VH-VL binders against o81304. Designs and how they scored, part 11

Target 1, 187 residues: o81304
Amino acid sequence: CSIFANPAQRAKRKLLELISEEDRGLRTQKDPKKRDEIVNAIESMTVIGRSSITTDDSLSATWRLLWTTEKEQLFIIEKAGLFGTTAGDVLQVIDVNKRILNNVITFPPDGVFFVRSDIDIASPQRVNFRFNSAVLRGKNWELPLPPFGKGWFENVYMDGEIRVAKDIRGDYLIVDRAPYNWTESFV
Short names: E, the ipSAE of ESMFold2; O, the ipSAE of OpenDDE; V2, 0.75 times the mean of E and O plus 0.25 times the DockQ between their complexes.

## First folded at step 4 (VH-VL; framework fv_nezutatug)

Design b3 (at its last look DockQ between E and O 0.03; V2 from the best seeds 0.00; counts 0 for: pae E 14.3 > 2, placed apart)
Fold by OpenDDE, look of step 4:
Structure b3 (fold): chain C 187 residues (1-187), chain A 121 residues (1-121), chain B 107 residues (1-107)
Amino acid sequence: as target 1 above (187 residues)
Amino acid sequence: QVQLQESGPGLVKPSQTLSLTCTVSGYSISSGYYWHWIRQHPGKGLEWIGSIYHSGRTNYNPSLKSLVTISADTSKNQFSLKLSSVTAADTAVYYCAREYYGSGRYLFDYWGQGTTVTVSS
Amino acid sequence: DIQMTQSPSSVSASVGDRVTITCKASQGISDYLAWYQQKPGKAPEPLIYAASSLQSGVPSRFSGSGSGTDFTLTISSLQPEDFATYYCQQYDSYPYTFGQGTKLEIK
């Protein structure tokens, strides 16, 4: 039907192009036009992935943040310098079989903020989650933080490289499969 | 500055496996983009072999008769090509290349110098 | 697969000449088309991306145009260093494919 050889590939590439220089979404916060353009591209991906299952075992991975509109994450990334550190990879570690989801913000070399969650597969594309605990760790210290709620996200597109998600708050998340597996370490 | 360098044996016997490695410097292959193998038979044009993303996702040219395997070692910042059951038709200069994307720009922006592989008994 | 057909296969020209190379895709590829220059014994170097966008560092005498199936690379005023082989490449879909090349030779 399409005159294009691979509309999915085109849409994906377009999305990656748009987010490639947005510093994980920091720059987009100040550029509503760019934000809209990215959101439109995400919507295109949504259509493409409409009939796909994105909550099976292939969801289990260490996902690395490429772009998001989530203000809390962006705030941490942006303000890390105020505390004498720099945000490294921002991760979402999912284990579907164990029903676990961990949100991780690294502060190399030793710092990490992570939130532990339980998940339930709600549909072929939706994942419900509940926060259980949060921890901020340094090299030789740990600060536990109170848990803060529950929600859901929908993986509207996922392949062997990236995952595109929408959440209950209306935020968007684009992640790729990290080249490493993140695991929680203990002090 | 980004640099790519191919390495491997320059001579392979028929029916054996051609193995090449591309070492990347100045950029981490785990950071993004796509990494490709492209070859050029003597006096001929360019033929795309395949690509790999840091996640391990690969794409191969279906037209190749020999089995192609591309892999990546992010710890070494390398990615490799294996081409099995080679014939004289696989004699070529083999290039590794980075495919850039961003700001509407898609292209092979960095190439290795190429390595010549000759298939001969 | 998408076939890319370049024309001519070879062209002889003189310094200062205007040279045009065409590339035709067997199906629509929008503007997902790049041009490369290859000199003997060297790897290809990018010239044009997105059919008409000039790669950084490439002289302005190079230009690209086209969309869909028909594309052109133009050198407005040929310089001595421009004698090389040129390739178009589609990145619309896998497998990526190149034109067969156009060898630009000195007359």
Scores: ipSAE 0.224, ipTM 0.756, lowest interface PAE 2.2, mean pLDDT 93
Fold by ESMFold2, look of step 4:
Structure b3 (fold): chain C 187 residues (1-187), chain A 121 residues (1-121), chain B 107 residues (1-107)
Amino acid sequence: as target 1 above (187 residues)
Amino acid sequence: QVQLQESGPGLVKPSQTLSLTCTVSGYSISSGYYWHWIRQHPGKGLEWIGSIYHSGRTNYNPSLKSLVTISADTSKNQFSLKLSSVTAADTAVYYCAREYYGSGRYLFDYWGQGTTVTVSS
Amino acid sequence: DIQMTQSPSSVSASVGDRVTITCKASQGISDYLAWYQQKPGKAPEPLIYAASSLQSGVPSRFSGSGSGTDFTLTISSLQPEDFATYYCQQYDSYPYTFGQGTKLEIK
């Protein structure tokens, strides 16, 4: 006998398989046909996830990057060697109740770049954000940076394992729930 | 086995629209890959015309962009080429082909047998 | 457009000979190059992708090499069925372009 997955589980598995081996999007940048295939799979997830509420307390988590088209994050990840390190986990840390979001790029063992943001819920699937501050931190030092900017993203699909988002510029983000909680710290 | 077969008129008069259809068997065009039209001129090499993905996204050779339309009919498992305002320069063997891709490689792995189109007054 | 220039335009060779065909791109294309074989009255058939990777079912006497702008296709010991026209094709960027072809003839 065989077991058939429901359409939502099949679409999710297809998406996750497509983004595997894409180096969080670095390989996809150089492969426009693969990018098209992944974007088409995201549109299928969007259809499945329409009308769902993705901005309740379940959005509060440490989210870990699986794949993105965002050029700025991919540039930092790709060029970490020019800065004497390599990029580790890339995170989006959200607390809906505190109305905060931190974008985090880790550089093991001790380095981190993170951007603090305010957020507000604009609709059942849309989150507005505004950047407040940024920090580049090493083992025994840190450098505050003045970020500015704002935008929105829309969680077009979310479940207990993954979240798929599209932003105001048409960039995509696919993340999973990390098995740990990230917090900032001071020396 | 995947098979592609071109069909359409072999003789077209100048200024008319050339219409060709590629019928695909052994694979559903709605399942993936890019589907292409490529032509081969007498005494010249191969020229890429354009492609379509099942989502409707098309790419056209810039030299033909205002003259070419590629479309798909997934219910018939077909995709088609229309080339408007043809001249004698459009006389060629026309091929349809499937582009396989994966991990940064692209390869035309299946081709139709080709159909000869002559444009003459 | 990326121009693909093949050399030679034709080559005469005997069964058992080693033959090398070259392809030059007008700008760097990394390894995004394919080789095709076309016999008279037939559509092209793929031989090589990614400059050096052999397509499934292609005999091991075929090999490819190169990256950037300069590429070669080598047939290590010609067989009677290898007499055909060979094309290189870049897939680095649209429009996809082909070399003008190299006709391999029996001597």
Scores: ipSAE 0.006, ipTM 0.501, lowest interface PAE 14.3, mean pLDDT 86
ESMFold2 (binder alone), look of step 4: mean pLDDT 91; pTM 0.935

Design b4 (at its last look DockQ between E and O 0.03; V2 from the best seeds 0.00; counts 0 for: pae E 14.2 > 2, placed apart)
Fold by OpenDDE, look of step 4:
Structure b4 (fold): chain C 187 residues (1-187), chain A 121 residues (1-121), chain B 107 residues (1-107)
Amino acid sequence: as target 1 above (187 residues)
Amino acid sequence: QVQLQESGPGLVKPSQTLSLTCTVSGYSISSGYYWHWIRQHPGKGLEWIGSIYHSGRTNYNPSLKSLVTISADTSKNQFSLKLSSVTAADTAVYYCAREYYGKGSYLFDYWGQGTTVTVSS
Amino acid sequence: DIQMTQSPSSVSASVGDRVTITCKASQGISDYLAWYQQKPGKAPEPLIYAASSLQSGVPSRFSGSGSGTDFTLTISSLQPEDFATYYCQQYDSYPYTFGQGTKLEIK
């Protein structure tokens, strides 16, 4: 019997505590110290998950944003009100077998911005992606947008509840497994 | 305001399965945190049974002799407990609770009122 | 499993008294400890989290201290509404475990 709890559990708890009131990263944008604390916690998780495989079938899921430093997503979330809407769940839908990844920002009840991507598993933790298309959709309209290119992210930690990732731009992503499966609907 | 309410039969026969449901209001279980079942035998302390996250991940107390199953229905904002092969030892007040986490704030912050389950022939 | 041992199991005190309840963990749990108050026929209510942080709405006469294996709950000046059973709980690791409880009775 160990005299200490599982380091992974403690690190995860600490991370969740830190991000719990940060409004998906919006508040952290104005709090560098808090950001640093969260990043440090992510680094701890990185060490813990270093030898884990995070690109297998268990990666396939609808992942829901808990916290990120990605400025484009945060901008959309923050400014949604200017357009008379509110951002709902921000999702990353991955299907490893189909090699697809969709980034989704919902605007309930009918609005959605999503980007379609193809993915390749580059390593036990790295996923390469290429954007194919982007769409902004309302109740009865659709606006296609140009794609943004390609990149990669590394899942530095993943379990049955959350996934922690770093991307090519140096941004961080913390997501949980959404309680539903998001699928693209067509108008 | 967050509220939890246990429901289910108050009487279960030995060797049968105890089934309880916790209905949550004022907060969506799909939004986060962990949801737990805890019981208290008459005149005794508290025993943690298990927990569930909205993803479906569960944790159970390995010390329980009976099979424990916890499930969640996010559409109904409920989570449930099934305890199979019950005995008199499973007679208790059963509580559902939310485990909150915030700024260093892990704790069971909201509890149901508890429901009494008696195992008797 | 981590065993939590409270002391005493029961204590009689008077209004205005200072009361201290201890909780010992069978292994180090850092500050992952909570205290709850339970009144007869009611569910437990949180008092303290992270060993020493006061839950919102809880009177300041309640305080917690400790880290590692030894923890204490203190009521600086006992009030009539404080007569209840108190439980410590570790959330360091699964399975979560509670102390056996301390019943605080009126002398």
Scores: ipSAE 0.493, ipTM 0.836, lowest interface PAE 1.1, mean pLDDT 93
Fold by ESMFold2, look of step 4:
Structure b4 (fold): chain C 187 residues (1-187), chain A 121 residues (1-121), chain B 107 residues (1-107)
Amino acid sequence: as target 1 above (187 residues)
Amino acid sequence: QVQLQESGPGLVKPSQTLSLTCTVSGYSISSGYYWHWIRQHPGKGLEWIGSIYHSGRTNYNPSLKSLVTISADTSKNQFSLKLSSVTAADTAVYYCAREYYGKGSYLFDYWGQGTTVTVSS
Amino acid sequence: DIQMTQSPSSVSASVGDRVTITCKASQGISDYLAWYQQKPGKAPEPLIYAASSLQSGVPSRFSGSGSGTDFTLTISSLQPEDFATYYCQQYDSYPYTFGQGTKLEIK
């Protein structure tokens, strides 16, 4: 009885509805059926996004975590209260022109953990990254940590609002464009 | 100091299941990294079998995926390999290894000494 | 799967020689390449990561170069302890794959 949304808009809406109450993935870890539903919806987005260029200048943004399967990030989010804080926004800050990726976990009001990386565009959908350094920072202090690792992720779908990615480890990431720009100087 | 040690039978008959265990000391498996099984065939190069993260997430070589199971027992600080329905082609030296992804690379920085497994009737 | 092809299969050289080993990937892997050294009866040991970066404790006579599909390991002045088999390995994507190995024999 309603005017149909186009198939791409319907697939995107379904994905966003599936993840909306999953606590950025914490609840999904406890529900294999829900995980399967979300992965199936991601594959629909992959089909829609096939052959698109997702590594152009529009990739440059502060991206905010909506949902992930990455267990280390989810552990930090879940357990932040044990350290007397709470996890705020979890971000990927990308600047394609400057070849920069920062992975960021915020702990309001003043705490942050972030990893600086260099990136290189490997294909229309794939970004290679190499970790340069990591930092744990509080209000008036900073603790440098050893850098670790490199890998790649593929943006299987991207539009003006969201980005859906897979990485070398088989993890998934769904992010939206944050309503702000994060920088190291404003944490 | 991180050390890895493989253990298990050196001789397995065709069609049986090969079962190996890697015991890790000097580092807790539950603290991170991927833990891998890699084998080296006689007169041939190295072949990656698969990996496990302490949460139970696994990645398997597609050539082995229906035959391989990797599991972890974090309470014993061990991870294990099971390879079902073995044939003579599975005769190899089996290594366990830690994948380190610092300094901009994913590389195997600690290896076990290797255990020789022969599949023979 | 990304196929890694090493050349040569073996090389015989004298102490002091410059030795070059090549590795070719069947598709682009950026610089996600490692080199390993394996001595008889021992596990492989990491030598080079990210195509050109020396692992800590590795002598400066070892160097790596390349990006994309073509990679080179060079030993600038061969020492007796460099007798070993050398493997390249890509870590661009699963399954991780290794070259067939290059056996370096000291004359």
Scores: ipSAE 0.006, ipTM 0.500, lowest interface PAE 14.2, mean pLDDT 85
ESMFold2 (binder alone), look of step 4: mean pLDDT 90; pTM 0.931

Design b5 (at its last look DockQ between E and O 0.03; V2 from the best seeds 0.00; counts 0 for: pae E 16.0 > 2, placed apart)
Fold by OpenDDE, look of step 4:
Structure b5 (fold): chain C 187 residues (1-187), chain A 121 residues (1-121), chain B 107 residues (1-107)
Amino acid sequence: as target 1 above (187 residues)
Amino acid sequence: QVQLQESGPGLVKPSQTLSLTCTVSGYSISSGYYWHWIRQHPGKGLEWIGSIYHSGSTNYNPSLKSLVTISADTSKNQFSLKLSSVTAADTAVYYCAREYYGSGRYLFDYWGQGTTVTVSS
Amino acid sequence: DIQMTQSPSSVSASVGDRVTITCKASQGISDYLAWYQQKPGKAPEPLIYAASSLQSGVPSRFSGSGSGTDFTLTISSLQPEDFATYYCQQYDSYPYTFGQGTKLEIK
């Protein structure tokens, strides 16, 4: 038998440990060494999840951002204070059956920025997406924003707790299953 | 400060279900980490029962013959243990604990004070 | 399951003594090992994680070493408050398992 009890578990733990205090990736932006360590850990997870299907119904969930290298999201999170607000949970809401994906940045209690997308399952691990619309919403106001393209991401690892993804831009995303279901509300 | 507190009946009859709740304060279980149940039979060592993530994902000790169910109520910042078909062997002090990760490796950094459960007719 | 075997099961020592407790894993667990201290009627408290890293607030007289299968907890100079039961715990894989404990008693 293997000298290691569970390589997958070890790799996952290492990843979680590395990202736990990185403030969703903000701190990592200023720490290339740490970023490299996290990326290496993600690559280990990639190997582990190589033969897994990560685009089935289990992908449908409200996913909450744990760590990312995506600069636009990180920018919004970081600069929210300039506008007198604070970023809350950053979410990716996926419904495989309805073929929709919403990227959400909350600004508690009433603010939200979200982008609506359609998705197509391209492979056992790849999801193609197309942005349809975006909106910035406050308590009693809404500002529509133009959509901005399409792309894909690959879920290189997914279980009952987390999902690790790589996207077309070369960015990384680590999310967990949120303890709640986010749905779009209307003013 | 993070605090965990076990609660539930201290006496359970054989073949019944043991039910305990761990109430967490000072930290939201929805924020992360893993939440565990551990027990200690009188005068004996520690036995890991199981764990839960806020997503509902659970892990259980396969050595337990009784049915173990761990659940979480994030709205109450609680997680619970159910152990069915209890026997005298299930008499123990039951602890809930947080498994921390970050700035190093995993560890049970916060424990409840424990609650004594006696299985007796 | 990974079995953790502590040695000794009990030890009598005096204040000021150097005390060493060992823990052996039935298979390699790298440095995924923690040490806990438990006093009577209390919950365990963490001492060491990652085999050799000292938990915050723990006195420096405590130290851990080892990797793979053999681990050691050392108290360099025993203090009165150190008399307790100590447990090693592996978190390499589920199910998590503890050593049977080492009771450190006053000689």
Scores: ipSAE 0.891, ipTM 0.947, lowest interface PAE 0.5, mean pLDDT 95
Fold by ESMFold2, look of step 4:
Order: C-alpha cells, then sequence, then structure tokens
Structure b5 (fold): chain C 187 residues (1-187), chain A 121 residues (1-121), chain B 107 residues (1-107)
C-alpha cells in the first residue's frame, strides 16, 4: 500500500523515537527492557543496511552522539558536574582519507576531552581503530593523558542523517551528522 | 586473486617526466585500501614514494620535493605515478603495492613484480 | 622522518642455524612494524606484521618480537629457501620507511 512510509523510514523513525528520551543512554543503563527494545530496533536497521557500503567518503563527518551503551562515555557525561559544567555535544570526528578518528566530549564553553585514534577500513562496514593520545583541555590549561588499546566497530546502518554502529565489545552507538565541523586547535 | 602489474618506459632521459601505471586485477581499487608506489635503488634499500586512496586523497614522501604526482583511474582499475625532472638518482626498480588495513594487520600484502627504470642520457 | 636501522647488513649462515636480525627505530612506533622477505629478482613478500604476528602461510620458524624502538626477527632453524634479503618497515606514520636490508647468504 502506497499510503505507508517505506519500511526503512518506519524502522528509522521507530529507533529514533525509542532513543529520544534516554538521555544519550544514561537512562537505558538501568532499564534492560528499554535496552532490548532499542537493540531489536537496531537489528531492523542492520537488515536494511546489510548490503550498503558505509566506509566510503560519506563516513567522513563530525558525528554527534544520540545514544550509546558505552559505559565510559556515559560515566564522563553523568559526572560532568565534577567540573562545574554539563557535558555538551559528544562527537566522533572521522576522516577516512587521513585515517583518523577523534572521540570528543565537549564541556561548554571551553572544555574538551578528546582521544585521537588511527583508523583503517577493514570491510564495507567495519573500521579498525587504535588509540594514540588523549587530552583533557580547559580554557587556559591542558592535561595530556596516555591512551592504550585498539578495537573495531561496524556501521550496521548509515544514511545522510544517521549512523548506527556496533563495536567489538558489543556496545552500540547511534549518531547523527552535526551541523558543524569540529577541529582541534593547538593555538 | 589480487594481482598488480607495473607498466611504463624502462629508459627515461634526465629532466624528463617518468610515468608509470599500475593495473590492478582481482580487486576494485574503488572498494578500499591504500595504493602505493615504492622504489628500490640499485643495491640499496626500499623507498616509499607515496600513496593514493580511491577518492583522490594522496600522501607523498616529502623528500621528493613536490616532484611526484599519484593519480587513479577507477574506470580502468589503475593508478599511476608521475615523477618530474628525473635525474640518475631516480634509477630504480619501481613497485606498486596494496596496503591492507584490518584487525591490527598493516602491511603491503600485494606487490607488483616491479619495473626497472633507468635514467640516463 | 622515522629512521629504521637494521643490523647486521649481511650474515652468512648454514642450514639449521638460528639467525637473528635487529631493527631499531629512531623514535617509538609501538608495534607498527612489518618484516618482508625479498628473494633475488622478486618483489618483497610480507612475513610479519604488528611486530610479532605471522602473515598467513609463513612458516613457524619465523618469529618477531619487540615494541617501541627495538625489534627482532628470528629464524629458529634456517632452511635453504630462507636465503634472501630481509627488510623491516614502520607504518606508524608517513613517510613509511624501511630498514636498509639484511642479506642472508649461505656459508
Amino acid sequence: as target 1 above (187 residues)
Amino acid sequence: QVQLQESGPGLVKPSQTLSLTCTVSGYSISSGYYWHWIRQHPGKGLEWIGSIYHSGSTNYNPSLKSLVTISADTSKNQFSLKLSSVTAADTAVYYCAREYYGSGRYLFDYWGQGTTVTVSS
Amino acid sequence: DIQMTQSPSSVSASVGDRVTITCKASQGISDYLAWYQQKPGKAPEPLIYAASSLQSGVPSRFSGSGSGTDFTLTISSLQPEDFATYYCQQYDSYPYTFGQGTKLEIK
């Protein structure tokens, strides 16, 4: 029937509705039934996206966090009050051609925590990464942190608006394209 | 199976432009990976020249002083090297190679057989 | 640029010998190091990636170790087909650089 939204649009709308009140995942951590609902919706997106190339130039963007299960990011977001502020946008900044990925947590107006990583494309949907360095920065100060580790994530769905990914630990990430382009500054 | 094959002139005069082409079979260069040119000087070691990603993004060895251009023709499944203003120091065996990235595995997994280029008058 | 220095430049050995080749980076490269074998008239072939991981089809007599700046390739029991030139290569940053090579020849 032509009066229905296409299946992809319905699945995407369902997913976005499910995550919209989850405080980027903070509420989901304590609600396993909600998590199961969201994971089931992600599986629908995975089926839709299974034949797509998600690791081409369109992956290069500033991606803004809508929802995640990753506990370390959620801990930092929840505890932003320790720095007298609230966590702003949480970003994943990817440049496929330069083989870089920066994970960024902003703390308006001037604070940022970011992790620099190298990436490589393993398949049409999978990206490997290796952490290089981490920095916690304020207005007039900076604290470099030593990072360790490597892993992968798989983009199970991507379109012009959103990206849905699963990583090696079984954590999920849902992001949209930010209306700006984040860059680090060395000043 | 993936195969790479270099082609181009074996003899080039000083100050001319060296032009080489790598033809790839068994894999589409538009599907991923980085594609490289590497040369080996007579009786000496290997020197990385540069790379291209299928989108046109390039990286060049700074020692080549903006003399190098690497380009791709995805419709022919080829990528090419141009090296301008050559001298005798550019005499070498030139290889094209694919760089695999995946699961902590970073290496040149496929190489062409190499083509010998001699620069002399 | 990261300089890669191999030692020795050549080694003479007999079948069955244990051979070690070292590679030193001018700065830390973590484990982003590969080893290649090149036989006369042929292109290099990968042996080891990530400093210690064997490429598919490489015999278990080859092993690699190291991290940071100091790396070693070991052939535990030399075979006739192992007489070749060996190169290390860093892939931590551009420009990628190779060691000058180690020629392994029959004694």
Scores: ipSAE 0.006, ipTM 0.453, lowest interface PAE 16.0, mean pLDDT 84
ESMFold2 (binder alone), look of step 4: mean pLDDT 91; pTM 0.932

## First folded at step 5 (VH-VL)

Design v1 (framework fv_pozelimab)
Fold by ESMFold2-Fast, scan of step 5:
Structure v1 (fold): chain C 187 residues (1-187), chain A 121 residues (1-121), chain B 107 residues (1-107)
Amino acid sequence: as target 1 above (187 residues)
Amino acid sequence: QVQLQESGPGLVKPSETLSLTCTVSGGSISSYYWTWIRQPPGKGLEWIGYIYYSGSTNYNPSLKSRATISVDTSKNQFSLKLSSVTAADTAVYYCARDSGYDLFYYGMDVWGQGTLVTVSS
Amino acid sequence: AIQMTQSPSSLSASVGDRVTITCRASQGISSYLAWYQQKPGKAPKLLIYAASSLQSGVPSRFAGRGSGTDFTLTISSLQPEDFATYYCQQYDNWPYTFGQGTKVEIK
C-alpha cells in the first residue's frame, strides 16, 4: 500500500508480477484461469491508457518479449529444443520514421529467425502491418522463407518501460524496452 | 478431413436480413480466419469479409454497413447477416477457411459447397 | 480497391495443350496472390498461393509465376479434368479482390 503509487504504477506492477514466471506465455497456454487473470490485468492497463498516444516516436525501440498468447511465436520458441537449440530473446524492432517492424527470434549462439514488416500508423493507438520477407540464418548460411500476412495491432498502453498490445486475432503482447539495440549483424 | 457446410433460408424478401450459418466439422474453429464469399449467377467471386475465432472482423467496404459476421466457438460455427437485401444480393454464398496467419497466408484452402440465396418477393 | 484483370476471359484448348492465363493487378501486390479452379456447380479449389507455391495435392502440371503486378498460371499439359474457370485473387490489401475469371473450354 503506498499513497504515492498512481493507478498506472499499481496496475503495471500487478501485470508484471502475474507474467514473471509464465515462460513468455508457454505456461499460460495450459492454464486458462491464469490467462484470464492476465487478460483482466491487461484490461485495467487498457482503461488507464485509453486516451494516450502510443504510436509516436517513442514507439521506435528494440522491444523484448515478456509474455504473449500468440500461438505461432510460442510454437517456434517451444520447438527450438527439438533442433538442438534454445530460443534466446524474442524482439520487435520498430522504427516509426522508417515505417518498419521486424520480428526477431534469436537462437544463440549463431541463429536468428526474423520477419520483416512494413507498418502504417492508422490512429493514436493502431498500427497496420504487412509481412514482406522472412529469413532463417545460421553462422554462414541463410534460408529465405515466403512469409505473407498482414493485420493490425493496438498499443493499448505504453510508457518508458513497457508496451501492451492487442492484435487483429485478439492475441496479446507484453514487451519491455530492451537494454540494447538489435542489428542484422549476421548479414 | 475438415469440412464446411452452409445453412440458412434459400429465399429472402427484399428489405429483410439474409442470415447464414457455416458449421465446421472435422477440426476446431480456433487458430484460423473464417470468411464469406459470394458469387452472383454467371458472375465472378466477391469477398464479403472474415472473422478470426477471437471475434476480430474485416469487411469489404461495399458491404460493411450491412454485413455482420459472428462466431460461436462452442458450436464450432460462424455466421453472416446481411441486412436490407435487394435483388443484387442474389448469389451463391460460400463459407471458407482462410489460413491467413500473422506470419503466413496460404489462401482459402477449405470451402463449403455453397448455398444459393435468392432475393425475391 | 485493387483491380484484378485476367486475360483472356475465355480460351478453347485441347487435351495435351500448354495453357497460360495472365492476371494483372492495378498496383503492386508483391507475391500476395492465389489461384483458384472452379468447375460448374462446385466451390472454388485453391491451386496456388503466394504467387508460386503449389497447394498440397494439386498436380505438378500447374505452375504460378510472377510478382508485383504481372502474374501467370500455366498448365503444362492440359488434362480432361482441367476444363474449368480459373480465378486469381490478391490478398495484399483489404478488400480482397478476384479477377473476373478465365474459362478454359474444350476445343
Scores: ipSAE 0.006, ipTM 0.512, lowest interface PAE 12.5, mean pLDDT 86

Design v10 (framework fv_nezutatug)
Fold by ESMFold2-Fast, scan of step 5:
Structure v10 (fold): chain C 187 residues (1-187), chain A 120 residues (1-120), chain B 107 residues (1-107)
Amino acid sequence: as target 1 above (187 residues)
Amino acid sequence: QVQLQESGPGLVKPSQTLSLTCTVSGYSISSGYYWHWIRQHPGKGLEWIGSIYHSGSTYYNPSLKSLVTISADTSKNQFSLKLSSVTAADTAVYYCAREYWGSGSLFDYWGQGTTVTVSS
Amino acid sequence: DIQMTQSPSSVSASVGDRVTITCKASQGISDYLAWYQQKPGKAPEPLIYAASSLQSGVPSRFSGSGSGTDFTLTISSLQPEDFATYYCQQYDSYPYTFGQGTKLEIK
């Protein structure tokens, strides 16, 4: 049946414990000491995953945000409540074979903000991306937004539950495999 | 409040498959990390069977080999255990439990336990 | 697998006694150790996590100590409701393993 790697399991448990009550990173923004502890745990995961391939077909999944340092994403999550809505799941939907990565922020029950991107696998751990289109969608309405930018991220660790990444700006992302597949209906 | 409850047949015949379900209320399975099955043989200690992450990733006690399967149904807020080719040695009380790390606790909530007897 | 060994297997004590239960791991587990109390016909209830941290709602007479391979659960002044079976458990790595249990009996 399943065999467990003790060092990897221990490091992963420590990481998940540290981020469990950080409200996806919002609480961490006000706590530099906690941020340093989480970054140290990420570095442990990086060492464990150093020679692994994290850009293979197993990268294709609906990934759900657990924690990030990315200020723009956290700002959107934090401010949603001020406008009478709440941020639900924050997702990265990746399909390696189709070379697609969609960033999704849900606003239950009817809202969604998503950004479509093309991806290119640059190395065993590095993914290049380029934004193609963005849209804010509500019940019976849709607002196209201008896409902007390109970059890369490196998946420093990935397994059957989580993925840990660092991007071109030095921001961190910790996600898990969502219990559902995200699909978009109309553009 | 978080509550877990096991359900399934109390009597199973040798060589059949034991199927148990854990229903979770007051908390979403998809919000937690790992959900576990643990059993206790009559008059003996506790044995960890396995765990599941809501994505479907599973971990099983190697001593149970390929006989165990754990699955989750997040739409029903349930996770289940199937144990194939049961024998009298599988007679036990079966518990489901939540693993939670926010407070540092390991198994902070358990089901009440369901007794399973394997006999013809 | 990490083997967890408890001692004693049973202990007879009186209300007001100080009771100590020991748990030994076959390899280092840092502080990834939990203690549970189980009463007849009931599911185990958590007492202590991270070797020494008291679970919310658990009386202060319970305390845990140790790190690495040697761990101790202490009940400083035994109460009638404390007669139960106690289990240690390591959660350093899979498979999670439990001690064989220590039954605390009325003298």
Scores: ipSAE 0.623, ipTM 0.832, lowest interface PAE 1.8, mean pLDDT 88

